# VH-VL binders against UPF0179 protein Maeo_1037, part 21

Target 1, 145 residues: UPF0179 protein Maeo_1037, of Methanococcus aeolicus (a6uvu3)
Amino acid sequence: MDKRITLIGSKIAKTGNEFIYCGVLEECSECRFKKICHDGLIVGKRYRIVSVRSAKHPCIAYGDGVKVIEVEPSNNFTILIESKKALEGLTLSHSDIQCNNILCKYYNLCHSEGMPEKYKIMELHEKIKCPKGNSLIKATVSTIN
Below, E stands for the ipSAE of ESMFold2; O stands for the ipSAE of OpenDDE; V2 stands for 0.75 times the mean of E and O plus 0.25 times the DockQ between their complexes.

## First folded at step 8 (VH-VL; framework fv_retifanlimab)

Design j4 (from j1 with heavy chain E104Q; at its last look DockQ between E and O 0.72; V2 from the best seeds 0.00; counts 0 for: pae E 6.8 > 2)
Fold by ESMFold2, look of step 8:
Structure j4 (fold): chain C 145 residues (1-145), chain A 119 residues (1-119), chain B 111 residues (1-111)
Amino acid sequence: as target 1 above (145 residues)
Amino acid sequence: QVQLVQSGAEVKKPGASVKVSCKASGYTFTSYWMNWVRQAPGQGLEWIGIIDPSGGYTWLDQKFKDRVTITVDKSTSTAYMELSSLRSEDTAVYYCARTLDWGQYFDYWGQGTLVTVSS
Amino acid sequence: EIVLTQSPATLSLSPGERATLSCRASQSVDYLGSSYMNWFQQKPGQPPKLLIHYASNRATGVPSRFSGSGSGTDFTLTISSLEPEDFAVYFCQQSYETPYTFGGGTKVEIK
């Protein structure tokens, strides 16, 4: 339950949004916000925005500026996995679902960004009707160690 | 309308601790960040640290990190600064001061709290 | 840590004269077209009072005789015609990065 504050682009600074922290780039090494923007964030870790502060700040990385946000680790998130691999409590190695249909309703659940190499299945939900006929089930998963 | 009212003057011996309060009124307490700044007699101003009252997140000057604790009580709209292991050079007026958030200017100040540390 | 050096330490002037106060930062306090330098006035027994924020913007209620200018590392506070209430100590302060720091002050006193 380790909440933190950081900065993110004003256009995506909305409660409920999630993002993956990708680290400090060279152009950010002299940024006046370096301590508040990057301190305590873990590269590759997923975060959820829980609140947004009102002030907007100029930022070299975001043309429309940034806002201060409060975030928490998003250790549990929803993905689609092959039904044959789906058993609650099981730890799986991530395997890409081969489908490039970006217009698919389920695209983001099949192609979660920053997916850890391994995850634990916490809860199984409904099977979905994949337009390509893949046998997929919606699952809540947790990052491990 | 906006007002920051601090606790009264204190006299302390070396090695003791002091806790200064700053009661805010006239605005939404959690919408602004609170800073602590001190001024030794005849000296300039020295920033101690800042707190985001909404989440309780703090940043301190490294000079104070081991001796200062900054907290808030949202129910009373009050910020606190506690300084431990007092030395004679800690004699100063301690101010609370408001900023909109990180990296902003100090728009309102408390009246100051004199802390005297004498042997 | 950004060091702010103010000069002169003391400025002895008469009412009606122009006061020019200097503040130099040990590194630039500019970011994306803004200068994160502020100016404060302090009278004995009182907390500091904000005069200028972001180098040149007068705070609410501050008379137009006060103006700020500069960028990068060099900043100036100008009082175009001193009034009796303007005899005080003036501090610059950077909000570019923590720890936020203040200059040593310039005392503007009556000749």
Scores: ipSAE 0.068, ipTM 0.671, lowest interface PAE 6.8, mean pLDDT 85
Fold by OpenDDE, look of step 8:
Structure j4 (fold): chain C 145 residues (1-145), chain A 119 residues (1-119), chain B 111 residues (1-111)
Amino acid sequence: as target 1 above (145 residues)
Amino acid sequence: QVQLVQSGAEVKKPGASVKVSCKASGYTFTSYWMNWVRQAPGQGLEWIGIIDPSGGYTWLDQKFKDRVTITVDKSTSTAYMELSSLRSEDTAVYYCARTLDWGQYFDYWGQGTLVTVSS
Amino acid sequence: EIVLTQSPATLSLSPGERATLSCRASQSVDYLGSSYMNWFQQKPGQPPKLLIHYASNRATGVPSRFSGSGSGTDFTLTISSLEPEDFAVYFCQQSYETPYTFGGGTKVEIK
């Protein structure tokens, strides 16, 4: 997929950082940067910053201003999956691990945002000791295009 | 010192294409954006588009979206503007102009390239 | 697009006189305390030269006799005392949003 241009808070505008695009905020409705900031991104998709421009621009949403960044869609994700589904090369439909413990250190891996509908398991990692007793394994998965 | 040196004058027939170059020197090419602006004889200035040399991102005026391609060669610090399906109304001096970033001012300009379209 | 209207189209003055050029935008070019209006000078056979950026800031090397003012939709370029080299065409330009647009220009000519 082609690289895109957008803007992000200056403090988090670093090469290698990832973010989920959540759409246009109310504060952005009359922003002069609205087009360049929003037109090239898809709501719910995760992006990786590949480069950062030096100039800082004022922003209502980011008190410290924003920088122009170049981004590309994230293709690889690290998530937790049920052990019974864990097979390298297998294609799965994404579903979150059913758990409401938001204080769990694995919560974000069990409920990863910006996931594609389907993905291929590329690499399996260590098994995770779930506090609730779920049989989980960490996996690297890739988007299926 | 910052310099933008453009290619020489062009004479084209209607329907042809023209590619104008703008060689930058005296600064880090990929740290600044490059704009293209044209000016018909005796007329005002018309912005065509902008490119980020670092990633190749371009933004064009809607008027030119189907006929203009802006590119860069980072290895030679050169920006290009190609205009296809030329018409007599495209006769103008074409300028490249540097800006620091999106929404910033045009601080340095090329000397201009005259493109004449005539049958 | 934002339309910029400059007035007058032609201004005939003598050296030493004060020149006042106007530029009106079809909508505000203000954003978070800054006005994204710039002024350029152009002489025959030359590219435009930046004079003022962000409404009131003189570009590097620009003489103090040049000044910019205004906000919102109404902007003014003032030349306090015209020098012979100041007779040229002056353009306003907005960098508020794309497409970037220029005014039609004001020609300052010698009376």
Scores: ipSAE 0.358, ipTM 0.792, lowest interface PAE 2.1, mean pLDDT 93
ESMFold2 (binder alone), look of step 8: mean pLDDT 94; pTM 0.950

Design j5 (from g1 with heavy chain L100R, light chain E32L; at its last look DockQ between E and O 0.52; V2 from the best seeds 0.00; counts 0 for: pae E 6.3 > 2)
Fold by OpenDDE, look of step 8:
Structure j5 (fold): chain C 145 residues (1-145), chain A 119 residues (1-119), chain B 111 residues (1-111)
Amino acid sequence: as target 1 above (145 residues)
Amino acid sequence: QVQLVQSGAEVKKPGASVKVSCKASGYTFTSYWMNWVRQAPGQGLEWIGIIDPSGGYTWLDQKFKDRVTITVDKSTSTAYMELSSLRSEDTAVYYCARTRDWGEYFDYWGQGTLVTVSS
Amino acid sequence: EIVLTQSPATLSLSPGERATLSCRASQSVDYLGSSYMNWFQQKPGQPPKLLIHDASNRATGVPSRFSGSGSGTDFTLTISSLEPEDFAVYFCQQSYETPYTFGGGTKVEIK
């Protein structure tokens, strides 16, 4: 997919980092960078930083300023899936693991943001010990298309 | 010192394409953005677009989105602007101009390339 | 796009005189205390040369007789005492947002 340009906080502007684009903030409404920051990104989508420019620009939302970055949509995700669904090569519709324990170390893997509606299981990893007794397995999944 | 050296004058027929080059030297090519600006005879300046040489990302004025392609060759530190479907109104001097980053000023310019479109 | 209007279109002066050039933007080019307006000098057969960036900063090698001022929508380029080499066309240009735009220019000619 085509690379996009945007801006991100200087402290997190590192090649390889990923983020979920959450849309336009109120503070951004009259910003001179509004177009470059927002026009090329899709709300709810996860992006990977592929390059970072050195210059820093002031930003109301980021107190330490922002840097210009190039990003690509993330294609691979590491998530937890139910063991009964765990088969390499299988295409699944995404659904979060039903759990409200936000303090669980696996919470983000059970409730991964920016996931596509459908994905293909590419690789299965270790089975995890769910504190609530759910049978879960770690998997690498890829966006279909 | 920083230098931007552009290709020579071009004469084209309407409907043809032209590709202008801008060779950069005296600085790290991929650390700066490159802009293209044109100036019709006796007229003002018109910004065409900008490219990030490091990744190849381009941003064009809406007026040129369907006819202009901006590219770079990092191995030769050269930026290119190709304009297709040429019209008589495209007759102008085309300039490349360097900027440090997005929203920054044009500090160095090429000498310009005259493109003449005539039937 | 932001439209820049320069005035006057032509300014006829003699060496040693003060030149005042105006550039008005259709909307503010200010952002967080900075004004993203630049000034260029262009002589026949040459590319534009940067004179002032960000409203009031002289570019490297630019003589002190050149100065920029203004904020928001109204900007001024001043040449305190014209030298023979200063007779040229001057353009304002905004770098606030894309598409970047230029004024129509002011021609400073010898009286």
Scores: ipSAE 0.667, ipTM 0.870, lowest interface PAE 0.8, mean pLDDT 95
Fold by ESMFold2, look of step 8:
Structure j5 (fold): chain C 145 residues (1-145), chain A 119 residues (1-119), chain B 111 residues (1-111)
Amino acid sequence: as target 1 above (145 residues)
Amino acid sequence: QVQLVQSGAEVKKPGASVKVSCKASGYTFTSYWMNWVRQAPGQGLEWIGIIDPSGGYTWLDQKFKDRVTITVDKSTSTAYMELSSLRSEDTAVYYCARTRDWGEYFDYWGQGTLVTVSS
Amino acid sequence: EIVLTQSPATLSLSPGERATLSCRASQSVDYLGSSYMNWFQQKPGQPPKLLIHDASNRATGVPSRFSGSGSGTDFTLTISSLEPEDFAVYFCQQSYETPYTFGGGTKVEIK
């Protein structure tokens, strides 16, 4: 909703890409771009790139430089949830799927980071075949706030 | 070729507002950033702020943040600076000046707009 | 913010003489091998005109008698042989970080 401007490494500066803002790195504390790069961003919040400026700037943290980008908050996540809980429009309290198989191709969808306490189901997608036998469905969810 | 043409001189009373325009030509307006700089009579230069015309994002010197609004109209390639709650010490020539990007040098300047604040 | 101190405040010289103008920054304006100090000329009733960018690079159309040097905190503008049109005020300006700041100026006037 609320668009902002920042900088990100040139290799990942593409419209549609998303990232999680992780804060000011120690090597960036004296950077001449510190204000434009970091002001107004919230640590841990996900952002989507909506436009990219073509000029590259030198950056100590990115060897191939950075580009100025316009971002907006990305409140939507794709996650896996239990099929019995999955109804579009429903608001759920977050509960972790109990699985520790880090080699699973769905691992990051089961263990999404930065989840709010509650979320709203916006769209249901395909069910997946969980190796542990869980009945899971892929869903796009939105933060409430 | 590159031109920055500013609006005419203004005479204002304390407490009023002024809005200065800067019309750009001879280049792609949204590919460059626009700055505002002022100069009191017989004195040095003072940077006010900068705008990215493609998104309308601004950064201001903290001394102005509550009194200055910088905007653009992309359809007319025009930047604006509005200064509110005018004081006598705001009497100055106000310039627009172009930079290629954040942290770059000012390559072209407007002709200046004299704003006089007196009773 | 970065304070720029120019000296002298006034240079009184004749045409043909060499002018040397100094600018000192309150902190380094160097980043990754570049110095973010610029020089401008201003004549009465006119906007500033860019002479030198990034310490030593002449702007397009600036005569070769103008040169810039320095790094870190100490910068110099040199006019090798003054022409009548060179009697003006000269400002240094840092583009290292916001707020961008200007020196107080050096007035080069006819003796």
Scores: ipSAE 0.195, ipTM 0.691, lowest interface PAE 5.2, mean pLDDT 87
ESMFold2 (binder alone), look of step 8: mean pLDDT 94; pTM 0.947
ESMFold2, look of step 10: ipSAE 0.086; ipTM 0.653
ESMFold2 (binder alone), look of step 10: mean pLDDT 94; pTM 0.948
OpenDDE, look of step 10: ipSAE 0.486; ipTM 0.828

Design j6 (from g1 with light chain Y31W E32L; at its last look DockQ between E and O 0.07; V2 from the best seeds 0.00; counts 0 for: pae E 6.8 > 2, placed apart)
Fold by ESMFold2, look of step 8:
Parts: structure tokens; sequence; C-alpha cells
Structure j6 (fold): chain C 145 residues (1-145), chain A 119 residues (1-119), chain B 111 residues (1-111)
């Protein structure tokens, strides 16, 4: 019951990609795909794409169309956090890294969308070499219920 | 070259179950979705449900959800529809029909399976 | 669910005549410039055969005498000049949303 079928924009329909389900848009209320696109998804929940079917379908929300995908809930996240705050088992309040380098290869790990207000550090991984000189470490974190 | 070959006619008593098979050939079975549609004698067509053979995900008309199970066997490229608690009103020809995926048109149909429910 | 109403129920015509079959949907089946209405032919003892998909597109191998038109809620199948093999029952079907539904059919019979 973990995995579901849905649709997402063809440009972002790749295995491993994640997204946050934001609910049914007004434009989607009359969409012929509404049932398969939105059924069984939880508003505000993060999902990971497990597989992608190749056919494209027209969609009002995605100009280049959508593809059928299989998704699973994503309860654990990989992010970058300041090394001085990083201790396994510690609960932290989330704050984004102050960085405007959108072309950085680590950008999405520094600016993870859908993070809860607080998270628990489950595992620390390697430190990375930030181009701006920030002292950052890669961590797996989990939501706090 | 695409073929959908269904199992033979069946006669059942009220309250029994029936399981109709649909063997696909001439295409990659998991690349298309399979639908079940029925037609009572002299009547129109009625959609029952659809399955994605790749992951086994199904969507059913709510009218049937308590009595219908749709499954596939990927190793034999065969779809199945099982209808339980049969009534005389379930007497119909049952068809499998292929679509590319959600919301596409039915391009190929099986030959049909007559299920007769008699008291 | 979307109800499809076909008219007439029976159309008695001779070979060579034009047949015009109507299908009305209880709500629009249009989405992003396309109409999700399909047409099928069914002969006794046979499964339905796809003729027209998405309102106006002939399926592969379907003769050019068959054409579909319409949008929104009103759709038409036209057979420009009936051949002997065209005397059959014709169904419209919407693929806009589940449950997918069919019209009650129009029987085209020889006069």
Amino acid sequence: as target 1 above (145 residues)
Amino acid sequence: QVQLVQSGAEVKKPGASVKVSCKASGYTFTSYWMNWVRQAPGQGLEWIGIIDPSGGYTWLDQKFKDRVTITVDKSTSTAYMELSSLRSEDTAVYYCARTLDWGEYFDYWGQGTLVTVSS
Amino acid sequence: EIVLTQSPATLSLSPGERATLSCRASQSVDWLGSSYMNWFQQKPGQPPKLLIHDASNRATGVPSRFSGSGSGTDFTLTISSLEPEDFAVYFCQQSYETPYTFGGGTKVEIK
C-alpha cells in the first residue's frame, strides 16, 4: 500500500526525483486524469519516483505534458547541514543554508523543499567542499511526528 | 498481429464465481493496460475496470468493487477477471480490451466470453 | 458518471445512402483542444471494432466513408455511402473519465 501510480510533468519524471504533493489545483478539477493523478496522495507529503512509463499525456499544469509514474512516500531526506550542528540523534530546527548559487551541484541538498519545522539526524555522511567555503556535512534526517 | 484470446463460455448458478482469462500476444504485455467490459444480451456495453499489468494496479467501477477482482500473470501475458456472488443479471458476454494507458481508446478486443447465470 | 445518449435507436437505410448517427454526452468530454469520444462498430457475435477515436480520427484500416465530428457534448458519426457490410450496431464511448461509458447504440439496418 506504500506505492502508488500518479502523473507528473515529463521534464521531472525521472527515477529518484522527489516532489511535494500540493493538492488539486483549480485547473485540475475538471482534468480527465484527476482520479489517477491525485487519488491516494496526501497533501504536503513528499514522494519519490520509483519508475516512469514512456508515454506522454497532455496536461494543463505541465506544458510539455505528463507521464505515468510509480511513487512511494519519502520519509527520510538527504540534506546538507552546518557541520557544527551535526550530531547523530540530535533534533534540529530547520533553516535553509544562506546561499544564492543556484548552479551549485549541491544546491538542492542545501535547499530541500518540504522539510518539516524540526528533524532528527539519523546518519552523518561525508563532509563536502562547498564552493563558498561553508562547512557542510551530508546527513540523512527524518521527520519528527 | 495483436491478439487477445479469452477463455471459453461458462454456465454458473447464482451465488457462484467465475474467472475469465484473456491471453495477450503480439505486443509487450506490460506496455499496455487491460480493461474488462461486459455486454448483456441485446444491451449496451458496460465498463468494469482496468489494470496496469506492470505493477498490478487496478481501478474498478464502484458498482463492481465488492465483487470483482482483476489480476494479471506477467509470465503468461494473461489478464483475469473474477466476478463473485453471481446473479442472473450478470449474464453477459465479457470482453477484455486494450488501451495504451489511462484514458486512451480501446484499440483491440478479445473475442468475448459468454457467462450464463441460471437458476 | 457521464451518460451517453445515442439517437436514433434504429436507422433503416439502403446501400448507397448516407447515415448520420448522433451521440450526446451529459457533460463535455473536451480537454485541452481534444474531444475524448470514440466510435465502435459491432456485428452479431463479434466484439466491437474501433472506427473513430478522439472524435474525428479514423482508426487504422477503417474506410474513408466513415468520419466523425463534433465537440463538447454533441458528436456525430457519418457513413457517407453505406456498403452492405456497414449494416451493424454502432456505439459511442467516452474516455474522458472513469467509469468509461458507452452509448446505448444505433442499429443501422437494411430498409
Scores: ipSAE 0.061, ipTM 0.654, lowest interface PAE 6.8, mean pLDDT 85
Fold by OpenDDE, look of step 8:
Structure j6 (fold): chain C 145 residues (1-145), chain A 119 residues (1-119), chain B 111 residues (1-111)
Amino acid sequence: as target 1 above (145 residues)
Amino acid sequence: QVQLVQSGAEVKKPGASVKVSCKASGYTFTSYWMNWVRQAPGQGLEWIGIIDPSGGYTWLDQKFKDRVTITVDKSTSTAYMELSSLRSEDTAVYYCARTLDWGEYFDYWGQGTLVTVSS
Amino acid sequence: EIVLTQSPATLSLSPGERATLSCRASQSVDWLGSSYMNWFQQKPGQPPKLLIHDASNRATGVPSRFSGSGSGTDFTLTISSLEPEDFAVYFCQQSYETPYTFGGGTKVEIK
């Protein structure tokens, strides 16, 4: 469908893994693989690896080399949402949980990167005990097409 | 026409170093990768490493990482392979070979350079 | 590394006969519908010459009597009718991953 071929560090090149594409590095400017690595991806978007070629390729940015992968945009996300908004089947506009505690173990779930503007709540999970007292619940959400 | 012309035969003592050159012509030097492959007398072919002339990017077989340096001079369209700490088992014909890209085939080869290591 | 095993080691044939050379890889060299296997011909005192690339594509200038087939781990080079100039050593080579590796070769000699 919307699959792309790219390269990623060999250590994280595994089927099922997800990553956020962060853009072109300065070191990549003269790299022969620049096109395959960067042209097909969107900065800030989360991708899921659907297949991996076992071959290793040299890379200046990755000391252990890179592998060729096939990726697609992620459709499902696990995030924390306010309990008052937690209803399966509900469509929401995404907004991060307002919290500046970057040391919190839930920070990435409260501030998930690569989220779509709107999503549908597919499944509700457990309530989490927020250290700041926020009423939050873990949810699986899906991109709305 | 594409041509890869290598330097002449070398005779070295054990422990010495040798640097073989491969001058490319007939194509855009930086648009293709350059490989080095060797072949001991009466034996098979052994890949040594590859370089991207456009960026100087090198990838070597683990066997050679400590003794081989591959470089290029873009101004003269020449690739080099230097092998240090020479041993008798390094006696071989060394070839440069062009590939279009990573994972592509060796379409043009140099004529080979015999390196003899003997005490 | 990927180990390539060629068979037979030596093939004795007469001009006009069909030659079938095999190359087996220790793992698959396929990726997205392509097979990264190549075949080379080498004569004494000369560098290898590309014959077939990507399993079945004949290189420029290579006679039609040469053909390649196969996928995954098993590949074959076929010479439909041997010419006197075809008696040489033939190597398979994988470009699927580094280190690139070659088979041990098959010597096609005149009977």
Scores: ipSAE 0.226, ipTM 0.760, lowest interface PAE 1.8, mean pLDDT 92
ESMFold2 (binder alone), look of step 8: mean pLDDT 94; pTM 0.949

## First folded at step 10 (VH-VL; framework fv_retifanlimab)

Design k1 (from j5 with heavy chain E104Y, light chain Y100W; at its last look DockQ between E and O 0.65; V2 from the best seeds 0.00; counts 0 for: pae E 7.1 > 2)
Fold by ESMFold2, look of step 10:
Structure k1 (fold): chain C 145 residues (1-145), chain A 119 residues (1-119), chain B 111 residues (1-111)
Amino acid sequence: as target 1 above (145 residues)
Amino acid sequence: QVQLVQSGAEVKKPGASVKVSCKASGYTFTSYWMNWVRQAPGQGLEWIGIIDPSGGYTWLDQKFKDRVTITVDKSTSTAYMELSSLRSEDTAVYYCARTRDWGYYFDYWGQGTLVTVSS
Amino acid sequence: EIVLTQSPATLSLSPGERATLSCRASQSVDYLGSSYMNWFQQKPGQPPKLLIHDASNRATGVPSRFSGSGSGTDFTLTISSLEPEDFAVYFCQQSYETPWTFGGGTKVEIK
């Protein structure tokens, strides 16, 4: 795996978190961190945080500052999808699961940050019992650029 | 007490290589980044590059990119800078200097290593 | 790269006098309300020693007679009353963007 250094908001800077790199914001054109923050990242590519450095820096894009992180490309991640849509090898368009229960133990799998617009189902896992009655299955998916 | 102790002076011929060491003590080696800076006799200071010892990631001034390699040995808390294809213009005192991480100020410096390039 | 121009090249002063050293950057070194200019002292045969970081913050153990000021492109180091140990060369250095660069220095020497 081809690891890189970048920066991300301190609230999101947690090992295991993933994001899609969306490019250089207009607000960052005069940023002293522009080189290290954006060097080597591919627009539209998904990355996983593998470690977080301790120092916190001011950043115009993140009000609570940023931290230096190590990232690696991530083509595979885990989400919940509707069981009726779930077939290995199938390419789907992302759609939200309608639920705002932030205390739900599955919340993060239903609201995965940085989810691509389209994905391919690589592997199906166990079905889960949604407290709201949705028929959901845990799946490993990969990005479609 | 933070201390950076560098290897001794070197005399080299043009075309040779030199490898300068910088042994760190008094702090957790991988918690800070290491820089290399040089100073030709009677002249100003010139930044060469920086390394993150935790992951081995380096950034170099483009003018040195083809000739400089910066490395670390975490087991001995030692940073190294190797400069190849030496010219007489590379005669300088070479310093290691510590920063907290990217874009931080240099808080501690090694004593310097004189590298003399002459035929 | 950012060029730092220091003036004067040499100050010839007596102990007890005020020293005022100037550093001009070829472009602004400001970001989000901070100025990324540092000051170092260097004596013959010794490595540089940090005096001021981020324009105006004294480094640990630096006497209060040293102060830094300025923003944008124009920066000043002031030594309010020179002591015998203050006769040295002083460099400014920017940490805004790589390559990090240094000024040519101001030598403060005894009259």
Scores: ipSAE 0.061, ipTM 0.656, lowest interface PAE 7.1, mean pLDDT 84
Fold by OpenDDE, look of step 10:
Structure k1 (fold): chain C 145 residues (1-145), chain A 119 residues (1-119), chain B 111 residues (1-111)
Amino acid sequence: as target 1 above (145 residues)
Amino acid sequence: QVQLVQSGAEVKKPGASVKVSCKASGYTFTSYWMNWVRQAPGQGLEWIGIIDPSGGYTWLDQKFKDRVTITVDKSTSTAYMELSSLRSEDTAVYYCARTRDWGYYFDYWGQGTLVTVSS
Amino acid sequence: EIVLTQSPATLSLSPGERATLSCRASQSVDYLGSSYMNWFQQKPGQPPKLLIHDASNRATGVPSRFSGSGSGTDFTLTISSLEPEDFAVYFCQQSYETPWTFGGGTKVEIK
């Protein structure tokens, strides 16, 4: 079963939202929700919220409390890839764009977190004018299972 | 009014399976969690597991993970508990009990279903 | 799992008397200022009935003579003045973490 149960901040507990699971925090060690919150998730993986429960629970990590949510691993990602590799239907091994400019507005697309090791290019979008001169193109990619 | 109505008493032989039902009414079935709890004759209460009717997610006590299956039918607002490989020690009254959410208290209970396992 | 020990096992009292029931947990059931201990009343042939939730909150319809107190590992259910209908078995139950567990029960019987 791909679906998992976890808890997330009430303000971001919305169907369709995505998040990267970052693991157990130190303050979670004594939390009564530790099992349901953490046992079913994989560190570094991106998840999509598919449903939200109504009740709110207190949490040390989230000041506004948390809600029980049902999640699935994300299977679609929007990223930047090298133009020379951009071909719809092509399967690629993921690699970040080599760039250390964290202030670039495209940085997160060049260094997307929670990416699968391999993905298939589903759709190509516009070319991106990289400030460093890299030939990049925006693409929608899907996880290969 | 909230009401949980369970199926009738069962008599089973060792090794057999039993499936108990719990029909909910008077509230939105998928908005609450459903628990199963049993009580052997003259004994205390033992929590078996919980299900989220909305998504079908189940959480079982480790003791029952290999023998219990909890399911729901949203169309009929009914929860089910199936216990396989029955043993004499499984003789008990089985209750369904509603909780508002994870970790909440059991506010409404079914009337109970006696399951007797005997050779 | 959290083990709940109730005492005494049997409490023999007369109508009008005060009943004090104890429930001790093997570990604290407190979290962020709340205590996740509940109390149930059970009569023969009936399912448990919720009396107190979260240590001290009386459930809807429960008479004021029932009260819950305690925190951490030690909890108490008090019946200020026993009515004839109060003679039953009482269970504590922790909702702190799975598996949810119940105490062994205290039987309040008529002397």
Scores: ipSAE 0.633, ipTM 0.869, lowest interface PAE 1.0, mean pLDDT 95
ESMFold2 (binder alone), look of step 10: mean pLDDT 93; pTM 0.935

